VH-VL binders against Probable carboxypeptidase X1 (CPXM1). Designs and how they scored, part 10

Target 1, 162 residues: Probable carboxypeptidase X1 (CPXM1), of Homo sapiens (Human) (q96sm3r113to274)
Amino acid sequence: TGCPPLGLESLRVSDSRLEASSSQSFGLGPHRGRLNIQSGLEDGDLYDGAWCAEEQDADPWFQVDAGHPTRFSGVITQGRNSVWRYDWVTSYKVQFSNDSRTWWGSRNHSSGMDAVFPANSDPETPVLNLLPEPQVARFIRLLPQTWLQGGAPCLRAEILAC
Key: E = the ipSAE of ESMFold2; O = the ipSAE of OpenDDE; V2 = 0.75 times the mean of E and O plus 0.25 times the DockQ between their complexes.

## First folded at step 10 (VH-VL; framework fv_nivolumab)

Design g6 (at its last look DockQ between E and O 0.05; V2 from the best seeds 0.00; counts 0 for: pae O 12.9 > 2, placed apart)
Fold by ESMFold2, look of step 10:
Structure g6 (fold): chain C 162 residues (1-162), chain A 120 residues (1-120), chain B 107 residues (1-107)
Amino acid sequence: as target 1 above (162 residues)
Amino acid sequence: QVQLVESGGGVVQPGRSLRLDCKASGFTFSRYAMHWVRQAPGKGLEWVAVIWYDGSNKYYADSVKGRFTISRDNSKNTLFLQMNSLRAEDTAVYYCARVGYPYGYYFDYWGQGTLVTVSS
Amino acid sequence: EIVLTQSPATLSLSPGERATLSCRASQSVSSYLAWYQQKPGQAPRLLIYDASNRATGIPARFSGSGSGTDFTLTISSLEPEDFAVYYCQQYSNWPFTFGQGTKVEIK
């Protein structure tokens, strides 16, 4: 309430502001990590409906550059939209930065440790996580912690910001 | 150890049917689209058919449409090709092939192939 | 359908020489082109995907280049095990098609 989407789904956040630690292919790059994006419109299209990190990526992350200091309040995630396979992240952490070099985490107030957010359990159902405290920063990272066994970290996202 | 093993090839007369099986192991079969590719003796490779990881979509080369049916049983890690109304030009080694994980339509692993000979 | 034309049909070379294999598409396939090696009596093996990316476990002497309609596989210094038939394959549009092959044989 009171913090609208930043604009990953609507394309108000341009592709140039999305980065990731790795991608399995260009058709699974960070520009595909937008909420509700779908696999290609025709049979034979080679773009799929998610960002997917490489399987061997030990520290996967998906990053959004808001372009200026922004009050982040929440994250919405989906799994991978695909006719080929199912993949989804099941938990993630969130980090923030003003310079993309020094990062701080969203904290769980009950434990004082980095918050771990429950994510998805199917490809399409969006899962909202409000941050324990809104954070003012330029950059936000989603850091998958666990994902579907035997798969890869794949997600689509939207960021809530005021 | 990714492994694909085809079986069911043999010698048949024109107009007859055969079913080919491809048994997969060493990977999560239900996460991959699978293809059949064939190679006539002394000739190059020809793509035959594809089936999506969940069986939802199937596509065929024009040369086999209406005669061949691709299918899969993910509980048995097995890919199938039902070949009906066989013709002499269907004579080939038939390979099953896996799509490069998790995306793309190039083939990163191939079986050893099974020979189908259609002759009078 | 998209026709892939490989040249030359046969390339006769000695170990240590550089091999250059061409694949031309009848329509643009962007970068959606793969290269395979096939030795006698064996299944094909993936060498290159997306025109220029080496598949896992493929030696550095293999490289791919090109986009659109013109593609090249280069073997910088032939080893005895490299004498085989090489196929290009497009996956830009249905049906997926292969070139006719280039045989690389010992001179």
Scores: ipSAE 0.006, ipTM 0.502, lowest interface PAE 11.4, mean pLDDT 87
Fold by OpenDDE, look of step 10:
Structure g6 (fold): chain C 162 residues (1-162), chain A 120 residues (1-120), chain B 107 residues (1-107)
Amino acid sequence: as target 1 above (162 residues)
Amino acid sequence: QVQLVESGGGVVQPGRSLRLDCKASGFTFSRYAMHWVRQAPGKGLEWVAVIWYDGSNKYYADSVKGRFTISRDNSKNTLFLQMNSLRAEDTAVYYCARVGYPYGYYFDYWGQGTLVTVSS
Amino acid sequence: EIVLTQSPATLSLSPGERATLSCRASQSVSSYLAWYQQKPGQAPRLLIYDASNRATGIPARFSGSGSGTDFTLTISSLEPEDFAVYYCQQYSNWPFTFGQGTKVEIK
């Protein structure tokens, strides 16, 4: 019962709608957190193949602005595309907001606890997680919880929404 | 109530194999990632391996990688640890532990443990 | 791997006293740190998760604090049943790791 892609991979969602708590560099900024994006797409590029939070970021997050209230139903995550380094998130939480100020989490129905979603185990294999319950909101955040040893929280993503 | 019961421990010689079982009850087993954690006599806790709720992902400590295999049968609510090429340093009480998934990656419930002794 | 160093190795106290246990990480683990209690011949028991949240059924005298690399477990007033070994554990990065433990023993 999933919804179609919001448009991170297809570039339907513009760069201005992507934000993050931190970035290691411009080339690893939130605009690079798009499913199946590749490193080095242009000559003289400063781009890399994922969004990567700074290692000292204590509460990393990747944010997508849907532009208007929409029903989010799932998330697809992927690791970093790079010829030099391999990083990926192994688990994350999901939060929602209508105003980017007040946030609520995707929670388990029975316990009320914020759900932790399993993510990736390699750089390229997409991993789909459906939300326990679809949520209507304007903003959605992915909050990396665990990631590769010695690495940084890096991901590419697609959001399912309708 | 949540219960985890390990079995299969015993005394084996180096180089031999042993399989541990962990029977789960009191919760929906297929919804939770499971871990093995071991403790050598008089020593601290050492993480051994993890398996995702659906078996899709597995990780191992470097000390057991290539020798141990974690698996599960969700239809039987059972977690397994196949231990091959056992060494003296593998001697420990082996605990199965439930991850607080999908709420967190801490270990909220532990079994009573089963002792594995590797000696000549 | 992330190394967790606990201190002191042994803490000798009397019932009713305050116990303060430290856990230091070799790199930031954010708030993804848990504390466990283990009594002789028993399995570990979860006390604190996410650095400061008490697990279900854990008495209020147990509290956790800290973030990043420095964490503290506090037992406000020791009960006889609190004398045990305490371990911290991070779940920020694979592999998950434990501290070497702090033994709280009766003086």
Scores: ipSAE 0.000, ipTM 0.564, lowest interface PAE 12.9, mean pLDDT 91
ESMFold2 (binder alone), look of step 10: mean pLDDT 92; pTM 0.926

## First folded at step 11 (VH-VL; framework fv_nivolumab)

Design k2 (at its last look DockQ between E and O 0.83; V2 from the best seeds 0.00; counts 0 for: pae E 8.5 > 2)
Fold by OpenDDE, look of step 13:
Structure k2 (fold): chain C 162 residues (1-162), chain A 119 residues (1-119), chain B 107 residues (1-107)
Amino acid sequence: as target 1 above (162 residues)
Amino acid sequence: QVQLVESGGGVVQPGRSLRLDCKASGFTFSRYAMHWVRQAPGKGLEWVAVIWYDGSNKYYADSVKGRFTISRDNSKNTLFLQMNSLRAEDTAVYYCAKVGYSRGYFDYWGQGTLVTVSS
Amino acid sequence: EIVLTQSPATLSLSPGERATLSCRASQSVSSYLAWYQQKPGQAPRLLIYDASNRATGIPARFSGSGSGTDFTLTISSLEPEDFAVYYCQQYSNWPFTFGQGTKVEIK
């Protein structure tokens, strides 16, 4: 069907390969944007269970560096795992880059416009979206477009790539 | 705007029970963990208890463990503190407090309700 | 539990002066430290969270700094309404704890 997970959940992708436009705190940084990661109840509660952009961030993004040209085929998103509050992204766009300077979007075949992907409606249910067309790039960004009203753009993610 | 209104305070004798309510408005109550914090007259602040946003877990200060129970009804936007086996040292203004964006700092407080335990 | 020690106990200053308040933790709390202001007969008000972030609506004259065990709240130029009691609070470990407070009073 598609490519296997890149390794956000499995920790195959190191923390240094994860970046973001902003973070509410270190404990909500991009290194916490890993699928099925949990807030620290037992494993030292210094960290929460998601990446969360600042609410004032007008153009939030979550970035994964694959380290080399990779064919991306899909994205899995999840909401925030937290004992403190719940947040989730409801839609996002996807961009690709080879040098982290020039970016191009995943576009819908029918409209030619950047595709907007539906995301989550609860904190825990993973939502899979396949890219309309697989893309070869080194970097991939998730760009939250909408999120829970009154909240912040928070997500956990896995990237499908081969 | 966010509002937290405590009620249920009063004067009780040692060993008796009392329940405090905190009515929340101006935000989605069910999204947030809630806390109780108390302040004895002329003294500093003391954390009392916390309940997860979905009520799935609770933590208490050692001073109230086994005697106090924190709970919530998200359908009514209300936080509760059931206080049993009250002691003189439980005399304090009790505040309900809302958590902020992340971990347990409190961005909004109620005006508090006074509980006086005296014989 | 983590003990927070605030100093000084009382700070006597005049309007327009700079106020520097200290909060020391018995062990590292990383940046999980908040500051509150409390005036007589009122509930506490959040000033700073995560050691250095000003809460919404808090004037720029309030600033927080520090990490680990040593934290500072600074009021660059005291206004008459700033004379109050200030508390620090850690939320790194259970149970959450407060400092004993610093009273900023008018000289």
Scores: ipSAE 0.287, ipTM 0.777, lowest interface PAE 1.1, mean pLDDT 93
Fold by ESMFold2, look of step 11:
Parts: sequence; C-alpha cells; structure tokens
Structure k2 (fold): chain C 162 residues (1-162), chain A 119 residues (1-119), chain B 107 residues (1-107)
Amino acid sequence: as target 1 above (162 residues)
Amino acid sequence: QVQLVESGGGVVQPGRSLRLDCKASGFTFSRYAMHWVRQAPGKGLEWVAVIWYDGSNKYYADSVKGRFTISRDNSKNTLFLQMNSLRAEDTAVYYCAKVGYSRGYFDYWGQGTLVTVSS
Amino acid sequence: EIVLTQSPATLSLSPGERATLSCRASQSVSSYLAWYQQKPGQAPRLLIYDASNRATGIPARFSGSGSGTDFTLTISSLEPEDFAVYYCQQYSNWPFTFGQGTKVEIK
C-alpha cells in the first residue's frame, strides 16, 4: 500500500543519476548517499558511508534523477556511517524539477512556506518523511538546512515513489 | 581553538607500566576517533593505536599489541594509553592526535609527552 | 605494511627557492596521503591531506600532488619559517605508516 523505494539502496538507480552541489572528497560523493551504505576499513576501500557536502558550501543539495516523470511521495534519511567521526543533517527541504534547471519546493500550505522536514539525530536510525503532497517530476533534490553543530551536511537517503 | 595536552610521561625501568592521558578541548571530543603516535628520539613517526569516537573499537600496531591499551572517557574529554610491560624500544615522545573529516590523517596533535624506558 | 620512501633525505636551499619533496609508496595508497611539517621540539603540523588538499590555515605556497604510489609536496618559494622536517603519511591500509622524513635546511 505504500510507495516503493526508487532504488538508491538497491542500486537500481545508477551512480550516474546521483549528483550533488559539492562533496568533501570522492569517498563522500553523491554515489555514497544511498540508504544503508557502509564505510569501508578493509584494504583498498576508498569510501566512507555517506554523501557529505564541503564545509564551505552555503547551499548544499543532493539530487536524484529518476530518469522519467515519477510520483515522489517520501524520503528516508540516515546520517553518516563512519569509524572516524559522525555527522548528520537535522533538517532539510525538498525540491523537484522536470529539467534540472527550474525547481519548485514541497510546500507546507498551512504556513505558506516551503516545508522543512526534521531529519536525523544519530548516524544510523532511518527517518521517514512523507511529502505533504506527492509531486510528479523527474528530479528530486534534498537541501540540508541544518546539521550537527560543528560538522558538515552528510546524509544517506532513499526516495519513495509511486 | 583545538588543544590536546598529553601527560603521564616519565622515566621507568623495563617491565614496568605507565599511563598516558590526553586532555582535549576546543572541539566536540566524542565525535572523533583519536590516535596515539610516537617518535623515538632522533627518529621518525610511528602510529601506535586508534579508538573509535564512541570507544567501541580499538586497533594497535603490532609492536604494542597485547601490551598497550587505548581507552577514552568522553564525559571528561580524555584519551588514555595504558602501557604495560614496557621495553627500551618504547622510549619515545607520545602524541595524541585527532582525526580529520576522512580516514586516518591527523589534523591536530598534542605537544607530546616523553616516555623513557631504561635501567 | 606499506613503506613510504621520501627523497631526498636532505634538501639544502635558500629562502625564495622552490622546494620539491617526493614520497613513494610500496603499493598504491590511492589519494590517502598526508604531509606534515615538524620543527625541532614541536609536534607535527598537518599541511596537506588527501594528496592535494591544503589544511586550514596553510599558506598557498604549499601544494601537494600525485596519486597511487608517487606523491610530491611543493613549496613554491621558501620562507624562513619553512625550514623543517617534512613527513608523508598513508592512511589507505592498516597499519598507518609514515615516511622517514625530508629535512629542508638553509644552504
């Protein structure tokens, strides 16, 4: 009855369809922003367990190209999985687009403003946010608004679409 | 202003024990993995041990495994190194070091504390 | 364990000259390489991380390059405060290891 995952966790959405405003390093790029992805510590592992924007990025965003018009209904987020430090986004906005150029936000109509979704408070616990109204679009962006004090905006995500 | 201050170094005989403390300030200590790195007099740097931000996991260099124990108390912003069965080759300045945003590089170091193991 | 070999062991230069320091790894460390500066009686100071990123507060005259096994630290124009020992460090595999150091001294 619920909307199924788009496929960030399962790899159904390929790395080429994930993009971000910035990344702290290649091991923290948008291709690491997949729900439940884990940091590596073994020989030859280059990757940590999240997407993290650069600390100087004033307008961070994480973008998914669904590849076709898609009815987006929800977002699941986690913080950073890491053996070195922890970071997580504590709130975010959501935007949609059909062409990756013109964007509109998910709205909280009771306030007349874009909705701000409460996100994470620890590295691992997934937090689900259903959109106030499902939106039909090709692209969806998560725009971190606040994150752990003294840290960086880091997240892993899954998108629900039906 | 990140500060790391080591203490507990001194002169001891082989086979004895020492505990080193590292007091941290100027950052959220409980968010970061912490390391010990040592430098024998006139020599290069040698990594010694690491502990996870929450204390859940620990790793040691082969040269100290079984003899040294790394630990932390996040409520006191303090990192520890318990050094047992000390040998002459453990003589070094011991530094505590804070990990940065990714794997294993050290963005801040303490001033170091000298441990001398001699008879 | 990954051995890092620094060259030259000693680099004798005058202020204003360009310094080029090499670090070679015995196997690939990808970009997981840092550079540190250490002055006598002081702790190491981070200069470069992830092969090429300057740490906070490090002057632009310091730059790092390389990936895999061959890495370079460049100081474009030496200042009097830059005469020190420089270490490379890999953090790709356990145990983390350091090079033996390159001493940059006044000619």
Scores: ipSAE 0.030, ipTM 0.625, lowest interface PAE 6.5, mean pLDDT 89
ESMFold2 (binder alone), look of step 11: mean pLDDT 94; pTM 0.956
OpenDDE, look of step 11: ipSAE 0.115; ipTM 0.714
ESMFold2, look of step 13: ipSAE 0.012; ipTM 0.586
ESMFold2 (binder alone), look of step 13: mean pLDDT 94; pTM 0.955

Design k5 (at its last look DockQ between E and O 0.12; V2 from the best seeds 0.00; counts 0 for: pae E 8.8 > 2, placed apart)
Fold by ESMFold2, look of step 11:
Structure k5 (fold): chain C 162 residues (1-162), chain A 120 residues (1-120), chain B 107 residues (1-107)
Amino acid sequence: as target 1 above (162 residues)
Amino acid sequence: QVQLVESGGGVVQPGRSLRLDCKASGFTFSRYAMHWVRQAPGKGLEWVAVIWYRGSNKYYADSVKGRFTISRDNSKNTLFLQMNSLRAEDTAVYYCAKVGYSWGYYFDYWGQGTLVTVSS
Amino acid sequence: EIVLTQSPATLSLSPGERATLSCRASQSVSSYLAWYQQKPGQAPRLLIYDASNRATGIPARFSGSGSGTDFTLTISSLEPEDFAVYYCQQYSNWPFTFGQGTKVEIK
């Protein structure tokens, strides 16, 4: 408790600070991976309501550049908002970096292994995961590990940070 | 050293077909969406079509939808544009273009272009 | 579709002068706007992306600004190689569209 949203939902974090390993289309790019973002209203709208990695992406990740050293404390995720399709990530890992080149993971406190966070089981219900230990870094990555069978890794997110 | 080289342009009668090729090098072709953009002689730029990494998504300008087909062969680093039912207004230099950032649809590298002339 | 209107159509200036080019969108494009330079017989060259970010290898005299519907490309001090046609392009929604161009020519 105590750290507010970084600002993915509110747009305080600009689109240029979001990056991903891949995207299925422009309308499923990392700029759509913002908590509570909604799909377009009409048939043929380019924009849908999530970031979705390519199906063949063996190492999917979604990255946020906070712009400066920031104390990350938690992650909130949702699945894909769409009138025609649904997908969601069911588990993910979290990594941090100061330079976008050298990364370290959030660790399971008891085992010393990288923590795996349970994520979503439906398109809309937000799921909060507090980090076992807050981390000070500039960059944070979400690394989907599992997702809806027969689907793709799709998510919307908010980051809790000071 | 990104390089895009278009070929297949020429003079063709209305109602006929042409296929354009774009050979890519100097980047991992299979990780980028690819576009066709055209420019009529002495005129501005018009976006034509896009195809995503594995070809799962394709989008077309209304002016060419149903007549043109964009495709790619990632094993040969080649982008294609099949142009059917050509019209006089399709006369243009056709460029292939690479997106700059994986989620952005701006073009950081362009080919030299190939001229298509549709003449009676 | 989103119409981009560039002004002026032609900008006649001398080397060393400041050039200011405008691009106005018919509806908001957020910051999804790029600028290109094109010389005769050449392909377009990316200058600016995401409204204000300079592309790799583009000199510091080029800068972009704006958001929403009103955008500006500024060339702080024109050099001889800068006399060309400039296009803006939006990529906020399909279809992706270009402005009609602004020709920057030697006075």
Scores: ipSAE 0.008, ipTM 0.580, lowest interface PAE 8.8, mean pLDDT 88
Fold by OpenDDE, look of step 11:
Structure k5 (fold): chain C 162 residues (1-162), chain A 120 residues (1-120), chain B 107 residues (1-107)
Amino acid sequence: as target 1 above (162 residues)
Amino acid sequence: QVQLVESGGGVVQPGRSLRLDCKASGFTFSRYAMHWVRQAPGKGLEWVAVIWYRGSNKYYADSVKGRFTISRDNSKNTLFLQMNSLRAEDTAVYYCAKVGYSWGYYFDYWGQGTLVTVSS
Amino acid sequence: EIVLTQSPATLSLSPGERATLSCRASQSVSSYLAWYQQKPGQAPRLLIYDASNRATGIPARFSGSGSGTDFTLTISSLEPEDFAVYYCQQYSNWPFTFGQGTKVEIK
């Protein structure tokens, strides 16, 4: 809706700006949570095609540091690209912070409750969600709420910001 | 509980063929790449082959390439290894192995193995 | 192919002692290394993945360390059930390869 990508897909956002609550492995770390990133197995790359939280992680999150106050307007999510297996998040919440300590959620205007965003239903189709209200913050987190039955919370993402 | 049960092993003469089956249960079989790993008697482990969860890609060890074919039937939760032109050096216990939940390059579950003996 | 060399070939120890097993790669495998335990007549069991991550259900006495070419599996205090053969495996390059194994036997 007019706002450009922050740069997860384009690598404008460096790996050091990506963090997560947990990762199943280094190859499934937050640096692999980039929209349209491909599993590099066929190219000799050992990294897989998503960020995946650990199974025991009760409160998984994927974090992007914009480096400075940024007006976030939307999120694009995608499932795991992999030759080994498939996983995807089916819903998530979004939180914002200026100091990575205090967080506030993206809320539904009608209910005042934290908005739950529908996510993916297959590994490759990107799903765009606009925030009910754009938020100015330095940090943004995606918090998977539900994911493929019997799977793990895995995603690739892009953040939209103006 | 994850279970992998190999079958089809036995004694066969060189040059003959044999097919191994691996029946999987306790997990969504179609979501995982599967491997075959073998172990000659009293020896170490040797990776044999892998098949992607979608079945579209397959890799083989050089020692079996052109002779062995890995395949799967996800509707039956079964992994296969068709072994042709068998040689004495193919004698081994053959394990089917599931890729790890976290990654997929290591093996978190193994079957009990099935013995293949190639001898004249 | 990447060659993994394990040492020592045999490690003779008593219950309660510390076991240190080495795995050296012919070239860097980064942290893409796993350790397995195998007892006679049984299939291998995953102990460690990604060099230092303990697999689910594996006792805390097992730990892995290292990166690049040199890796170590440590058993802080051997239990009777720990006497077995241990293999390292790399998944950095095709084909995947295993070390030749280290036998931990009772002294």
Scores: ipSAE 0.014, ipTM 0.605, lowest interface PAE 8.3, mean pLDDT 91
ESMFold2 (binder alone), look of step 11: mean pLDDT 92; pTM 0.937

Design k6 (at its last look DockQ between E and O 0.75; V2 from the best seeds 0.00; counts 0 for: pae E 10.2 > 2, grease 19.5 > 18.9)
Fold by OpenDDE, look of step 11:
Structure k6 (fold): chain C 162 residues (1-162), chain A 120 residues (1-120), chain B 107 residues (1-107)
Amino acid sequence: as target 1 above (162 residues)
Amino acid sequence: QVQLVESGGGVVQPGRSLRLDCKASGFTFSRYAMHWVRQAPGKGLEWVAVIWYSGSYKYYADSVKGRFTISRDNSKNTLFLQMNSLRAEDTAVYYCARVGYSYGYYFDYWGQGTLVTVSS
Amino acid sequence: EIVLTQSPATLSLSPGERATLSCRASQSVSSYLAWYQQKPGQAPRLLIYDASNRATGIPARFSGSGSGTDFTLTISSLEPEDFAVYYCQQYSKWPFTFGQGTKVEIK
């Protein structure tokens, strides 16, 4: 709503600026966590259409380095695009940092608690969440909290920034 | 726990047809692509076919293309392999295999296999 | 198709010894290579995926390395239950293909 995408979908954000706590495989790495990215299997590509954290990862996160202080205003999430299987995150938290060492969360104005954002209920429908308050930071993390039962925390995303 | 059980194997004459079943349990079958892999007696492994979780896509080895059909019934947690125009070289133990937890190009779980013998 | 050549065909070793198995691809498969173990009368079991990732439940004595065309499966110290046939498999290109296998037998 008003703020343009940071550039995950458009590839303005290079792969080197995407990190994650873990990945099930290289083909499910953070560089594949881009909104509307498609499984490349049909094109002979070995990459799938999502970032997926490892099953044993108790605290999964997907990180975007904006490269400089940026005012983040919203997040768009999507499930896994794959011919092999389907997964999606159902809720997540958002954290910010200027040095990738100290982090603060997006908080609910009313409760003061870290906001939990509803995410996806199918693989393809993008879900937009605006941050309760825009935050200026260099780094932003999406922290999956819940996901499809029996599945894995997998997502594609775009970040909105002004 | 994940379990795959093949059935339908047996002895059949060349040119005849046979259908194999693979019953899956212990996981959400509809979420996984499934494969058939075969092994001739005393030989190595040969990939046969794959079907996506939705059934939208199917791929076959050249050796069976046009003769074999892979399919699935997600409501019954069952994978199928319809084998037509069977040849002696189709003699093998046939395994159904699930795609891995990661990107599904490798096989993390296998059935114990069912033997198909094509002989006159 | 991509041809995977395993060597040696047979590896005769004693329990406690180190086993080194090779798999060479006719063309690059990047890191898209898996290793399987198969015992007589049993189905294959996944050991390694993506060249170097150990599958769940696989003992630490198993390790995989390599990229491109040359891959290695190492068993640091053979246990009696490790004597079996080992296959590599590429998933870089259709059709998926397996190596011809290496038999690790007791000396």
Scores: ipSAE 0.025, ipTM 0.631, lowest interface PAE 5.3, mean pLDDT 91
Fold by ESMFold2, look of step 11:
Structure k6 (fold): chain C 162 residues (1-162), chain A 120 residues (1-120), chain B 107 residues (1-107)
Amino acid sequence: as target 1 above (162 residues)
Amino acid sequence: QVQLVESGGGVVQPGRSLRLDCKASGFTFSRYAMHWVRQAPGKGLEWVAVIWYSGSYKYYADSVKGRFTISRDNSKNTLFLQMNSLRAEDTAVYYCARVGYSYGYYFDYWGQGTLVTVSS
Amino acid sequence: EIVLTQSPATLSLSPGERATLSCRASQSVSSYLAWYQQKPGQAPRLLIYDASNRATGIPARFSGSGSGTDFTLTISSLEPEDFAVYYCQQYSKWPFTFGQGTKVEIK
């Protein structure tokens, strides 16, 4: 709560600190999963405005390495900015890690189960989700659970963290 | 089942015009960029034009630029190619083709084509 | 404009043999390279996209490899239905271009 953007949108978080389970192409890789990133509009531009996992990816995830223990407090997501095709994630879970090997989830206090966050319903409108409880960790993953019917899990994101 | 059906081909004199239609079914047409690709008799494939799903961007091969216009009507699931000032070298089978589900400009489905013959 | 040169122009082989088809680009296309099969009187059919990914419904005997300027389509054991013309296509830069084709014919 009250933490500033980590820096996906601003590029303070470098491309090398972004990773994903899969990507449909380099132009839809994790380096494109930055809030408000825009598709290329000129000849020869193959970069689109989102990270998109492959459709066959059974366990899609998008990961940010904060580089040090960091208090994560929220997530902002957008759908895919594209002049070719629209897609978006409609719900996701969040996981944390200190070593990128052992992960724990954000919990729903009412059920005791992993929290599922409602995400996007169009390509551009940002959706903020505050974590039920801020978490201290080095790594954060977004794990798409549902997405636009007939599409693929695609997102742009920003992380709120101290 | 994805289907693309071209129509409007025929024999036409040089300098005349034709419009080709491509009717799409079995997928959400408004989500896809669409292309025209042609093949002269006994020859290889030549890309002709693309239109993005929104209609905002159109690109043409140099051989047809200024003479051909690609367009689409998403409410009718139809792609169009208006061909003006036709020349003998425009004689070909014209295919409409769909771009795949991801970012990329490979063609995962093709129509069976419509023949355009430009002859005096 | 990126020129794709396919070799050989014609490949004469028997069923059961391995076919190796080459496509060379005049400048790097990264992995933005597709392969198509075209049988007489038919439209082209997508085999491989992004250099190495098999399209849905394409038999495992078809495989693609390469990046940059040098690409290969391999058919591990030719079946009678594989005798056709094969085209490569780049989608790295406008205008998109096709190779001139390699005809795979029965010996």
Scores: ipSAE 0.007, ipTM 0.506, lowest interface PAE 10.2, mean pLDDT 87
ESMFold2 (binder alone), look of step 11: mean pLDDT 91; pTM 0.929

